VHH binders against p49116. Designs and how they scored, part 291

Target 1, 238 residues: p49116
Amino acid sequence: EGPLLSDTHVTFKLTMPSPMPEYLNVHYICESASRLLFLSMHWARSIPAFQALGQDCNTSLVRACWNELFTLGLAQCAQVMSLSTILAAIVNHLQNSIQEDKLSGDRIKQVMEHIWKLQEFCNSMAKLDIDGYEYAYLKAIVLFSPDHPGLTSTSQIEKFQEKAQMELQDYVQKTYSEDTYRLARILVRLPALRLMSSNITEELFFTGLIGNVSIDSIIPYILKMETAEYNGQITGAS

## First folded at step 20 (VHH)

Design pb123 (framework vhh_ozoralizumab_d1)
Fold by ESMFold2-Fast, scan of step 20:
Structure pb123 (fold): chain B 238 residues (1-238), chain A 119 residues (1-119)
Amino acid sequence: as target 1 above (238 residues)
Amino acid sequence: EVQLVESGGGLVQPGGSLRLSCAASGFRFEDYGMYWVRQAPGKGLEWVSYISFDSKYTLYPDSVKGRFTISRDNAKNTLYLQMNSLRPEDTAVYYCATHWLGSSPEDSRGQGTLVTVSS
């Protein structure tokens, strides 16, 4: 039995639409977020342990944790995304909406609180200088969470989560041998992910689908997405 | 600013094929995902297909999977939908859209092209 994750699972490269527009708009933000979501789903699909759980379990698992995976991805890719600039633009838009009385004060407060929690999470991860291996294993711990309601195969999921925790511990102890408390500092950040609303994440980064389709309802389609290399098509570009 | 012009619709017999095109302008086509959406008579909008900016990822609902193929030519700013094994239930106005997975304001989709599948 080999390690849960290989070196290929540590590589997490987000490509952004270019250039960033002078004035941020919903189209740019949603495109950027969808790229991160697709990258995150592709990352999960590439894990042999994840595939071994079967399609029904895989779908249920990702539907339960996509917001946590997405938020970890936002933290990991914060610099590439210029996330602080995106969040500042969203805050500015919300402040203008308050002034024009276009949204309820209660809703705006909920959204602003979510943005603050997200900023705090990303700042804490940046201060800890979390590396690519640590992010990969934190994502694996989140992905293989056996405690979500409605999950099947919970014993197998728990086994994989424990394997992820063990491999993270081994990595941190080897790589940061002089920092005895590093692992504890990293792990205590994870509970904050479950306090963030998936509905507010959808509102901030994803517009509603036609027919009021949520992110969790499209996850089965995202998990089945096909890469161009599987099609074997040659597109002649000038 | 964003302009989307669909074409290629028409009348076709059940089991036939059609290829739809969408000419895009007013934005950096090569940097954004694209999707096809349809609206059958008297029904709501239904997403039909999605393709990522680099053609690496494509998504299809079960209703069209295996029958429809989305593709794009970034050099020509053109999106395509190859429709095979057409069925009467595929009869709809087909729209090209720039927003994520069929999620778009009405002003961000094109004018549409009518596909009628009938004998």
Scores: ipSAE 0.624, ipTM 0.807, lowest interface PAE 1.2, mean pLDDT 84

Design pb124 (framework vhh_ozoralizumab_d1)
Fold by ESMFold2-Fast, scan of step 20:
Structure pb124 (fold): chain B 238 residues (1-238), chain A 119 residues (1-119)
Amino acid sequence: as target 1 above (238 residues)
Amino acid sequence: EVQLVESGGGLVQPGGSLRLSCAASGFRFEDYGMYWVRQAPGKGLEWVSYISWESKYTLYPDSVKGRFTISRDNAKNTLYLQMNSLRPEDTAVYYCATHWLGSSPEDSRGQGTLVTVSS
């Protein structure tokens, strides 16, 4: 009952560390990525349907999809992040590592292939000129994925995913009525998100966030954090 | 050059309290998340707390949750750790950091501040 997302869920504003360093470093990249991750987690927590699933389900969903949410966030915030500049700096670092023989050629190739897939995804989204409403619903479709292993509330999750798909369809048909194939072009981009390695994303963007602890391991702590805005709205916060 | 100077450590009895401070310089402190990390004698580095740049997010492991409180004063470029209900197992050298220490041979640490919890 009622729409899955409100206008407040469409607003997605990333604030960057300022100014950007003359030469990019791991600390700037990690800080920028952490802000996007925390913004994405905060966004998910604010959705009433997400809250209704309960803390255990919320944790399982986000642990399964954080890399997909993060990648959609990278695409959405690519301009404000100067993402192309960050990726170019990472590529330059990797090329220097080949010359110094510090990493295996196979590992560098895997990481470089991941960067190319990420650039391709972000370029595809930019070419499609995805708007804020479309990004919000794509993130909701990804968040409410019932097909991850280990989920227990799959029927309810599927219902919310279908609601997200319906509301996206209604929005696109109303707003882009002249472009009959727009929705199909957008939706066929989503499967690529699941082919991108969360381990490589961690290596590229989250080195130094919390030592030797994976993003998957810290997600429960992030979801349980109390803020004045969310006190009493998160299951288990009372 | 990033410079971090920890202070406030000392000898305290079990159940006591201490407040640690970290004075930061050489970077825009207000723009970066900050950590407290500790190393007990003969043990590895252990994450103690994290605070985001705007103080909106704070994270604690279960070992210190409810006993320790991280805070920051961006106007003074200072990070704090309020430690209550101290236990002998909290005995360690405490370091502040803007990223995880020891992940790179190029990472440098200050002296830290020693906290000893003993009768």
Scores: ipSAE 0.564, ipTM 0.788, lowest interface PAE 1.7, mean pLDDT 85

Design pb125 (framework vhh_ozoralizumab_d1)
Fold by ESMFold2-Fast, scan of step 20:
Structure pb125 (fold): chain B 238 residues (1-238), chain A 119 residues (1-119)
Amino acid sequence: as target 1 above (238 residues)
Amino acid sequence: EVQLVESGGGLVQPGGSLRLSCAASGFRFEDYGMYWVRQAPGKGLEWVSYISWGSKYTLYPDSVKGRFTISRDNAKNTLYLQMNSLRPEDTAVYYCATHWLGSSPEDSRGQGTLVTVSS
């Protein structure tokens, strides 16, 4: 039978705005994050199994998991993004806000804890030296999560998740044959993604949206967006 | 600093057309997504259109889809909005903005250009 993901789904190339400004600002951070968000949505849309679930299911899945996909993308693209530099700039801004008494101590604590969780996650993925195939399958596992509230077609979603897990296992066993427990070490990292607040991710990377439009409200428009590549996959022509 | 100058607004009759322009400076225009946002009298800001840095992605809300077309000329640092089949409800001040998913703390919008659709 055909695989869930093809080699085209392993390719995940983020192009950054250039050059990086000497002093980071909201505009640069938001553009960088938006490029990663669009790349992540485009990646999901390119999967035939995802398209087969239909538009309503696709929208519900992505609304439920966009923060997990985005965070995996941050980890995968951490070096290209100079993520450590971006996070350091955010921390510096928060420290200045403490000194000026512009934010509550409780809010600063929540945001700092989120940044710490994000750094720990990215560091653990870097330490494990997760490769492009592993990232693609981890993204597929979180995308095809049948356990989010309000989902329909959960049986089919679960089958796609299981297929992603099986193909990841096959890949790891063949590629890293001497590391018997590698898959287990990778998979135990995934629950941490659900501990990270999508609201705080939105505040850190997307700031306030004009008209207070949330990422959740924008997702349907991104998924309905037509491109030549996406249309080719839907019609079976390419 | 980011500077955006909108032009092309005016009074048109229902069914008419207008082309808005936005001249951008102070940043690498070719590297940033751009959008049009409008504010009708007595209402909040409404997203109208988005275009990615390389023109690969364009997004429209249902209210303008099929009637409005966003485009950009990266060599001229200029953003455009072609508005066709204009309706009275399109009456608003139209703003050029540096990104639709966020804004700078200092407001990355330009001064705006007024579009009035009436008979």
Scores: ipSAE 0.486, ipTM 0.765, lowest interface PAE 2.2, mean pLDDT 85

Design pb126 (framework vhh_ozoralizumab_d1)
Fold by ESMFold2-Fast, scan of step 20:
Formats: C-alpha cells, sequence, structure tokens
Structure pb126 (fold): chain B 238 residues (1-238), chain A 119 residues (1-119)
C-alpha cells in the first residue's frame, strides 16, 4: 500500500483569466471561481483512494465537502487570484448596496461576516506559511470526512482520513522539525471551514453560475463523466 | 462591451438535427468558459451545456447528454452547439452565455435564437 497522495497530487496550478480587469466584475470573479472549482474536483477525482470508493460515494463526499475544498483552494491560490483585491471589490459593492437600499441589512451583515471569516482563514494560512504538501493533505483530510450526514459507508473513508492525518504528521515532523507545535496550529484551523456557508460561497463567487441549480447539483455531472470522456477532457484528445 | 450573436435556429422535425453558432466579441473569448442555456415558452432558464476556456471540460445535463455536443473555435471567437435527435421538448429560445447569470444579465447572454421542434 503506497502513500495516499503522490507528487502529482501536490501540484495545484490555477491559471487565471488574463489580464485582470481594471474594475472587477461578476464575469471575471465567476470565471476565476469556476476554474478553481474544476481544478479542485479534478484533483479529488485523480486520487486512487477516492476512485476506489466508487461513483455514489464519490458524489456524496464531494457534495458534502466542496465548500471546504473550495475555501482551502482560495487560501492556497490567494496570491495568484489576487483574492484580497476580489474580496475588497465585493465589500465595496456590498457597502454601496447598503447606501442604495438594494439588499436587506440583515443579509448584508450575514454576507460581510462570511467575508471576514474567509479573510481571517486565508490570513491565518498565509501567516502559517502553509506549503503545497500541507495543503494537499489538508484537502485530503476534509475530502475523506466520514462524519457527514447521509454517507452510507464510512469505515473506508475513515481509514483514508487517518492515512492522510498520519502522512501529514510525518511530513510536518520531518520538514519543520524545529517547530514542535506547527501541526497543532495547522489542524485547529480546519473546524472553521465547517462554519462557512456553502450558500454564501455560491452567492459571492458563483453569482448565478448555474441559474436555479446549486453547485451541489452540478457536482454529480462532473463526477459521472465516463472514463473515456474524462480522459479526453484531461488530455485534450478528440 | 460583451456582445454575443446566436444563429442557426429554425423549425425542424422530431429526430432532426440543428447546429447553433454564437459569434462573440468585446472580450477575450479564449479566456472564458461558455454556456448554452435555453428557455421554453412560459418556463425558466435551463442550463444546456458548458465548455471550459481550453475545451478541457464539457458538461451536459442528463436531458441532452448523448444528443448535444458543445464545441468552440477560439481563433474565430465562435461557440457551437450540435443538436441531434431533437425532441418536441427541446423547443426553446437558445442563448449563448459567458456565465449562467450575474448582476448584469445583458452582459452574460445574447438575444437568443428560436428552435422549434414539431411535425
Amino acid sequence: as target 1 above (238 residues)
Amino acid sequence: EVQLVESGGGLVQPGGSLRLSCAASGFRFEDYGMYWVRQAPGKGLEWVSYISWTSKYTLYPDSVKGRFTISRDNAKNTLYLQMNSLRPEDTAVYYCATHWLGSSPEDSRGQGTLVTVSS
């Protein structure tokens, strides 16, 4: 039994639309977010352990955790995305909506609280200087979460999560041997991901991306893609 | 600035085929994913297909999977939808869109092209 993740699973390269508009708009934000979402789903599907769980389990897991994976991806790709600039633009738009009475004050407060939680999370990860290996294993830990409601089989998922935790511990202890408490500082960040609303993430980053259907609803279509179709998508083959 | 012009709609018999085209201008077409969406008379918008900026990902709902094929030509700034085995329930106005919806719907889809599937 080899490692849960290979070096190919550590590589996480987001390519942004170019150039960034002078004034950020919904089109640019939605395109950037959709690229990160597809990259995250492609990453998950490429893991042999994930594939071994089967289509129904894969769909249930990703539907349960896509917001956590996406948020980790935002933190990991914050610099390439200029995420602080995107969030500042969203904040300015929300403040203007208050002034113009276009949105309810209660809704604006809820969305602003979500943005502040997201900024705090991304700042914490940046301050900890989380590396690519650490991000890969944190994503694996949240992906292989056996405790989501509605999962039909959890024993194998739990085994893969424990393997991810063990491999992260080994990596951190060897790579950051001088920092005895680094792993603890990293792991205590994860519970915050479950406090962030997937509905608000959709509103901020996927504004009308799929109309009356949620991100949760499109996930099965991506994951149900047949192997030949999926390989064609990945390799660009006809 | 963003301009999308659909063409290729018309009247077709059940079981027939049509190829829709969308000419895009006013933005860097090669950098953006593209959608086909449709609206049947008296109904809401329905997502029909998606293609990523590199054509690496294409997505279809079960209602059209195996019958419709989305493609793009980045050199020509053109999006296509090949529709085969058309059914009466495919009757709708078809829109080319740069994203499904947004704060500026006029910037996200064209004027549409009517597809009517009947005897």
Scores: ipSAE 0.471, ipTM 0.760, lowest interface PAE 2.3, mean pLDDT 84

Design pb127 (framework vhh_ozoralizumab_d1)
Fold by ESMFold2-Fast, scan of step 20:
Structure pb127 (fold): chain B 238 residues (1-238), chain A 119 residues (1-119)
Amino acid sequence: as target 1 above (238 residues)
Amino acid sequence: EVQLVESGGGLVQPGGSLRLSCAASGFRFEDYGMYWVRQAPGKGLEWVSYISWSGKYTLYPDSVKGRFTISRDNAKNTLYLQMNSLRPEDTAVYYCATHWLGSSPEDSRGQGTLVTVSS
């Protein structure tokens, strides 16, 4: 009945380790990325519609889209994170690995292409001046994707995605009434998220998180975190 | 100059309890998530528990969920692992880490504390 997202879902406050070290290292990068990942999972779990789908569906949805949510989070929090500085440190490490023959040239090329795609995505979002409401709804559109294999309740997921799209449209048309094509410019950016390799994201940002276990393998544990904030209230049955 | 010193290991009967401690120094303990990891005889490193910098989020694999509790005291720079309902398969050297051991510098890992569960 009510809106898909409330004002509390628009608030997305990343707290960074402080102070930033003079020389960026894997510990700082992984800690920063982990905070963003956990904030993103906390954000998803706080949505009543998400809660209503049930734990198994929730796990399947975020396993499929965590990289897209994380990348949107990187774009949204790029300034707070000093993302450009983090990416520069990663590039410097990769260049040193080339000189020391520690990584293959083909692998370095794949990683550099991923970093370029990430930079282009974040630059595009920055140039569009995407606001907090727009980010919240873009994350909701990504989260409520009915087209992932193995999903149950796909009809309900599709309804939530359509509700997210409708509420984004209403917001953009009201808030940016002078810019008739803004919504289209925003939405055409989303397909690029699905071209980003989750494996490369893991290597760049989560090398120190949980060994060689993939992020999608730990998603069930993240969603089962025992915190007061995660005991959200269910709003509507369907 | 990260230093981690584990303690509290020992021999315990199945069904018993132990509390491990890790004294951390050389970094801003309050700013970083912390891990307990273990290595059983003849096996690789296994993640046991994670706690976020503030203590707000904790994660456990199914093998220890409901039996182990990770906690931290940021004022004392100390990490804890409360282990209850111990099983023979929990026998391992337990390490605390500020980063996953498989990709971390050796100095970000402690020397470990041995836990032996047997009758």
Scores: ipSAE 0.483, ipTM 0.748, lowest interface PAE 2.0, mean pLDDT 85

Design pb128 (framework vhh_ozoralizumab_d1)
Fold by ESMFold2-Fast, scan of step 20:
Structure pb128 (fold): chain B 238 residues (1-238), chain A 119 residues (1-119)
Amino acid sequence: as target 1 above (238 residues)
Amino acid sequence: EVQLVESGGGLVQPGGSLRLSCAASGFRFEDYGMYWVRQAPGKGLEWVSYISWDDKYTLYPDSVKGRFTISRDNAKNTLYLQMNSLRPEDTAVYYCATHWLGSSPEDSRGQGTLVTVSS
């Protein structure tokens, strides 16, 4: 029974399409988001505890939490993504859609509120200067959530979540010993992730997906995806 | 202006094989994930396969997994689909696509390449 996460699980390196176009479009945004989504799901697949739960449980967990994992990934990779620039481009596109009467006022309000919540979350994480180890364990806490409806093996999932919480606590107390309340400040940010709509995240970042494909429908295929190790990039112990 | 030109389709008997090609231009092919999608007569657009920009990730729906293999040659700006053990239900027009292309019924994309599986 070693640690829940190894050093390989702390490494989370996103490579962006290059160069960023002068005028952002749905092609670039969807490609960028897809890279982060694939990286996030590859990261989850590489965790031995996650693998031990079995394929059906793995699919159910990721279906329930992909938006939370994706949002944590956006916050962690905000600098490399130039996320503020992407969000500004999405807002500009949305304003153009208003001019063309493509969306109702109520829908525009929902989407704008979602963007503001996302920006607030990412700004909060940046101000806290969350490190790579902390991000890895926050993602693990989110992944191993036993309280989603319809889950099986909830006792085992809860044990893995508790192990993630304990290891995060040990790390923060040792590394940031002078900041007694750091862990509390970090953990109180997590509930905000569940208030953000996965449907709106999908509309903002994955509008370029083909046909009747939703994130929910492709999750089983992403979890079965074939992968190779990147030169200088490691996710998982095998 | 993005251009995608598919080729390699034809008539083949059940159990046969075909290799489709897609020549891409007008964008940085090496930086974008690519899809194969198909449309059977009288049906909607169906995703067939995906490959990431760096060919590290490939996805297949269960209907084609183990039979089809997607690959890319970034130096040649070319996408491939190797189709083995073809079935009558694989009969469709095949299109290559990137994020945003081939996702709308209103798209004015090219004719694709027709694959017909029959005896």
Scores: ipSAE 0.619, ipTM 0.811, lowest interface PAE 1.4, mean pLDDT 85

Design pb129 (framework vhh_ozoralizumab_d1)
Fold by ESMFold2-Fast, scan of step 20:
Structure pb129 (fold): chain B 238 residues (1-238), chain A 119 residues (1-119)
Amino acid sequence: as target 1 above (238 residues)
Amino acid sequence: EVQLVESGGGLVQPGGSLRLSCAASGFRFEDYGMYWVRQAPGKGLEWVSYISWDTKYTLYPDSVKGRFTISRDNAKNTLYLQMNSLRPEDTAVYYCATHWLGSSPEDSRGQGTLVTVSS
């Protein structure tokens, strides 16, 4: 009972490694992306409705939507992350790889198309001036998606998604009362998130872990954290 | 130039304990997540533990959960791994690494320290 999200779920503060290196490298990009990923996972874990679904459902949902959550986080944190600078550095590296024949033309094309889609998404969100409440509810709509292949217990997930949609509608209607079409403009942006490949996101921002541990493998470890450990992360206690 | 120097390995009996250390230099240690990775004889690399830059997140695979504890001292640029209730299958070379999801282990890990668990 009560609202799906509280004011604590609107706060989304990314702390970047400092200083940004003069020449961007994989280490800095991976650390920055990992911080955003962990922030996103902590955000999801803190939602009572999410916890109520249970560990197996939580793992399946986040495995299915982590790329969408991450991309929304990139858009929300684009300025603090200097995302345009990071993407420009990645593009420069890819262009140099063409010159050195290190990557195939087909792969470079796929990656460049992904970067273009990501830039267009972030630009559209910036142009709409999406606020912190709107981002929180968009992330909730994405998180509580009942239509991913292989999901079980879809009726409760759908209920939470509908609750997120209703609360977003109430917020937008009250806060942006003079803009009748704002909600529609915001919601129509969400389908684009599913067109972006999680494999390409992983290649751009995460390069795989030593021991062949991928983002998919990391997600279950975070979500299986003991209650005492999880409470420690929230309260800052050891 | 990132440099990582592991120490603290040795021979220990099953059920024993060891504490590994990793001295880091060449980068802002306090700004980067750190992890321990191991390689058992004749096997591939296996992730052992992770700690975030601010110590808020620590992660362990089921194989070591409850037995190993990762920690860091940002003022000393040092990473630690406390290993308790050691088992023969923990026998491996242990590496300190800076890349959470890295693809270049030779660039992101140290020289290693050997841990042998046997009678």
Scores: ipSAE 0.607, ipTM 0.798, lowest interface PAE 1.3, mean pLDDT 84

Design pb13 (framework vhh_ozoralizumab_d1)
Fold by ESMFold2-Fast, scan of step 20:
Order: structure tokens, then sequence, then C-alpha cells
Structure pb13 (fold): chain B 238 residues (1-238), chain A 119 residues (1-119)
């Protein structure tokens, strides 16, 4: 019956390809995004509460929320990723496509709107100076969302979400005792994550991934993949 | 110029084994995830395996899980695929890739290596 997350789950360290190329290309962007996606899914499957829900439920949860987890990861790792530089390069490419009439104006508008929403979200999190503990619990709240269509074990998922909310509240009240409304300001940011299109996220960040295979279709394989960190966390002795 | 040179293919009996190699140059191999993909006669490209830059993560579709093992040697800029318990349906040209090869005109791949599983 301990805390939902341990100190191990608060650490979230992204290692980037180095150096960043002078001219950004889809392969660098896809590699960077893939590292964040794998880190995010590894983080989720390392949580004992998540493991306790079972394989089928785990797959359904991550399929439903991977875009929200990924976006929170982008915000948390924005400085390490030089996310503003990546987004500026994407915007420049889209503006050139408009000038050359290569893509429909309506499609470009949708993609640009997505980028603006992403930038606004990341900027708002930066201005709130969200710390690593807060990010870990926001990701847990998103992960343990009982309200996605088609989910089973919704009562247990809801209990884990409530536990995440309670532990975040305890942390914020203790650490930021002088800021009475901090928790409310943080939590009202979360609904915006569900309004961002996972399809547009795939087109922006995962163009160089495996062919006609969507993130949704590879999630079961990622969750079943081998990792030294995951094995080390489960097993005490090598 | 990204250059990928596959080798190790050949004719093998069902149940046999082969080890494929891919020599990479022209990019920082150690910084990028790598794929094995294959194209069977008369069929489209399908992915066979993935390995992360640091070998921490490996992915396999159910069709090859338990039979194939992907590995890499970053010091040698070389990617490997160990194929065991080969089946006739594994017959294909095998390519290594650092990005998807399904888009014509953007291929940065070698000629591949032919694997024929025949009885």
Amino acid sequence: as target 1 above (238 residues)
Amino acid sequence: EVQLVESGGGLVQPGGSLRLSCAASGFRFEDYGMYWVRQAPGKGLEWVSYISWDSKYTLYPDSVKGRFTISRDNAKNTLYLQMNSLRPEDTAVYYCATHWLGSSGEDSRGQGTLVTVSS
C-alpha cells in the first residue's frame, strides 16, 4: 500500500542524438521523438499499479493516452530537445509548402493550429515552473484515466487516478504552501491535452517510423519489448 | 551520403539458420535506431525488427518473435540479424534501414540480401 510512484518514477531523463544537425530533417526529429516515446512507455510500464491492471488493460490505456503522455514529455523535456527549434523548422517547412501550393491550405491550417496549441501548452507549463514530481503525477493522472471508451477495470483505474491526484495535492500543498491555487492552475491545463490530434502528432514527429504502421498498432509491441531498466526494477538480483 | 551494405543471405533448408549483417556509413550510426525490413516475392515491405541506438529496446512482430534476434555493434557501425528456425514464408530480400523504405524516391538503402528458405 505505499505511494503510487517511487522516487525512481520521478526521474525522467531523455538522451538526445548529438550533435543536433544544422538543418533539421525528418530522421533526426523522428529519432528524438521515438526516444521520448520509448522513455514514456517504459516509465508507464515500470509503475506497479499499471502492471497490476494486466496486459490487455495496459495496452488499452496507453493506446488511449499515448499522445497526452508524449505531449507532457515534450513539455518536460522541451529544453533538452530544443523543442522550439524543432517546431520552428516544421513551421518553416509548412510555410514553404503554402508558398509553393504543394499542400491544401486547410490541411496546413490544421497542422499549424496543432503546433500553436502545443507551443501554448509547453509555454504554460514552463511559466508555472512545473517540477519533476509534478510532471510524474500529471502523467499518472493522464495514464490512469477511467473515461476512455472501451476500457475494462474502470473502477480500479479510477482508484489509481484518485491516488495520483491525492499524492500530487499532498506534494504541492507541502512544497508550495504559500501558493494556495497552484494545484488548480496545474490541473486545469490537462483538458487541453485531449483536444490535440494524435494523428497530427504522428505526422509531425513520427514520419520516419515504420511504414504504414501507426503508433496505435505498435504500442502492444513496445509494451512487450525487453529493457534492462525494466528487468532491473522487477528483479533484485542479476 | 548514407550507405548501407547488407550481406549474409543465401539458400537454407526449413529449420536452418542465417546471420545477416549490415555495414553502415555516411551518418552517426551510434545515434540512430535501426530496422530490418523485408520484401517477399510479389508482396510489399514489412518490418522484421527494430533496435534502439543504445540496444536498450528491441521490437519484433509476432511472425518472428522468438526466432529472430537483432543486435548492433556501434564501434563497428554494423547491424546484425540472427535468424533461427527459418520457414518458407521467411523467403524475402532483407534490407537494413534507419527510416521507412515504403516511399519511392526517398530510399537510402542498399541492394538488400536475398534469403531463400526452400525444401
Scores: ipSAE 0.612, ipTM 0.811, lowest interface PAE 1.5, mean pLDDT 85

Design pb130 (framework vhh_ozoralizumab_d1)
Fold by ESMFold2-Fast, scan of step 20:
Structure pb130 (fold): chain B 238 residues (1-238), chain A 119 residues (1-119)
Amino acid sequence: as target 1 above (238 residues)
Amino acid sequence: EVQLVESGGGLVQPGGSLRLSCAASGFRFEDYGMYWVRQAPGKGLEWVSYISWDSTYTLYPDSVKGRFTISRDNAKNTLYLQMNSLRPEDTAVYYCATHWLGSSPEDSRGQGTLVTVSS
């Protein structure tokens, strides 16, 4: 009943540490990435349907899809983050590491392939000019994926995913009525998210988060963290 | 370069309280998340708490949740940890930290302050 997402869920405003340092470092990159991760987790927690699934199911869903949500967030916030500049700095560092023989050639190749896949994904989303409503529904489709191993309440999760798909279709058909194939072009971008390694995302963006621990191990704590939302001081609800 | 100076540790009886402070310099403190981490004798490094740059988000493991409170004063470049209902298991060197600046936690961690909880 009611819509899956409200206008509150369309607002997704990332505040960056400023200014961007002359020389990019793990400190700046991890801070930027952690802000996007926390914003994404807060966004997910604010959805009534997500809350209705219960803590164990919520944790399992986010552990399975956090990399997909994070990558969608990177694409959505690419300009605010100056993501191209961050990725260029990482590429330059990797090329220097090859010359100094500090890293395995196979590992460098895997990381470079990941960066190129990420750049291609972000470029595709930018060329499609994906708006805030479309991003919100794409994130909901990814979040409510019933096909992850070990999930309970899979029928309910599937219903929420179908509701997200239906509401996205309604939005796109009304807002972009002249573009008959827009929805199809958007949806075919989603499988690329599952081809990107969460381990490489962690290495690139989160090496300094919570003592350099795995994102999988901290997700339960992030989802249960205290937030200023209880005081009305959250993005999109102040 | 990042410099972090912890203070406020000491000997306290079980059930007691301590307030730790960390003075930060060498970076824009107001723009970065901060951590408290600890290392008990003969054990590995354990994270204790996290606070976002704007204090919007705070994070605690179950071992300290409800007993410890992290806070910050951005105008003073100072991080705090209020520790209540202390237990012998809380005995450790406590370090102030921010996101790792290099390859290891030591690159962005202070020198530490010793907390001993004993009768």
Scores: ipSAE 0.691, ipTM 0.842, lowest interface PAE 1.0, mean pLDDT 85
Fold by OpenDDE, second read of step 21:
Structure pb130 (fold): chain B 238 residues (1-238), chain A 119 residues (1-119)
Amino acid sequence: as target 1 above (238 residues)
Amino acid sequence: EVQLVESGGGLVQPGGSLRLSCAASGFRFEDYGMYWVRQAPGKGLEWVSYISWDSTYTLYPDSVKGRFTISRDNAKNTLYLQMNSLRPEDTAVYYCATHWLGSSPEDSRGQGTLVTVSS
């Protein structure tokens, strides 16, 4: 079998909604997040190994790891997105307009901690100067995680994860030959992803757009979405 | 078409300072976060700073943090990089960019300006 990822899988271009509003409203935030989510899932879909697992398994995998993929995407696109500004806006909206009557002090703390975790993770990735290849492989490692409950074809998933890891290792050794511990430094960041609550992420980034609909429920739809349709949404969205 | 023109590079001694400028045209500069990236001889392209469209957010890798300061003037469509405490390892061609390879496949950058740090 050939490599798990090709150069085409390194491409991860997020297009932000245009024009950027003077004030980051909930719609803009949700649209931006949705684009990233779609991009992340369609990226996964573009991987031949992912296709080989079948629709049911694919859906299950994405349901299990969408938050981690999304978070990696946030990190990767943090600069383009001006993520810090978005996060600040999210906090402001939550406190001042969206959930004023719904959030307890404890909930606010929880949300703020989540925001902090996101920020710290993204900052840590930026500090490591993670490149597009490394992100691609990290996303693959996260995607092909066999340790989620309810998955089928776990042996095959594990195989793909191993391939991703090996290819990452080879890439890092080749590209960063002078930094013998770079691989380790990169990989040790992955556990931080598991600290991120998918529910809180969903609430922060998507509530204004999808309402009471869960990301879990729309994942099959996103995975079946045509590329042309996706592109149309990107260009047509305000 | 996006045009970026870097300037301000030159030869400087270790511990010295330089200020780079980037003149932007052909796009809505105020709508974009901007990057400084650099490429040292024999090495790949790496980002060295980022500033959000409204200058409210900046990022630096550890390699330059505390030494480099990115800023911008949207009214002048200009990006700046103040480099202090320069080191030999900072020797590189410096580019301003709308994107960097780590986050996007599209990389619009200028011709670059050479910074040489040598005793």
Scores: ipSAE 0.005, ipTM 0.225, lowest interface PAE 12.4, mean pLDDT 86

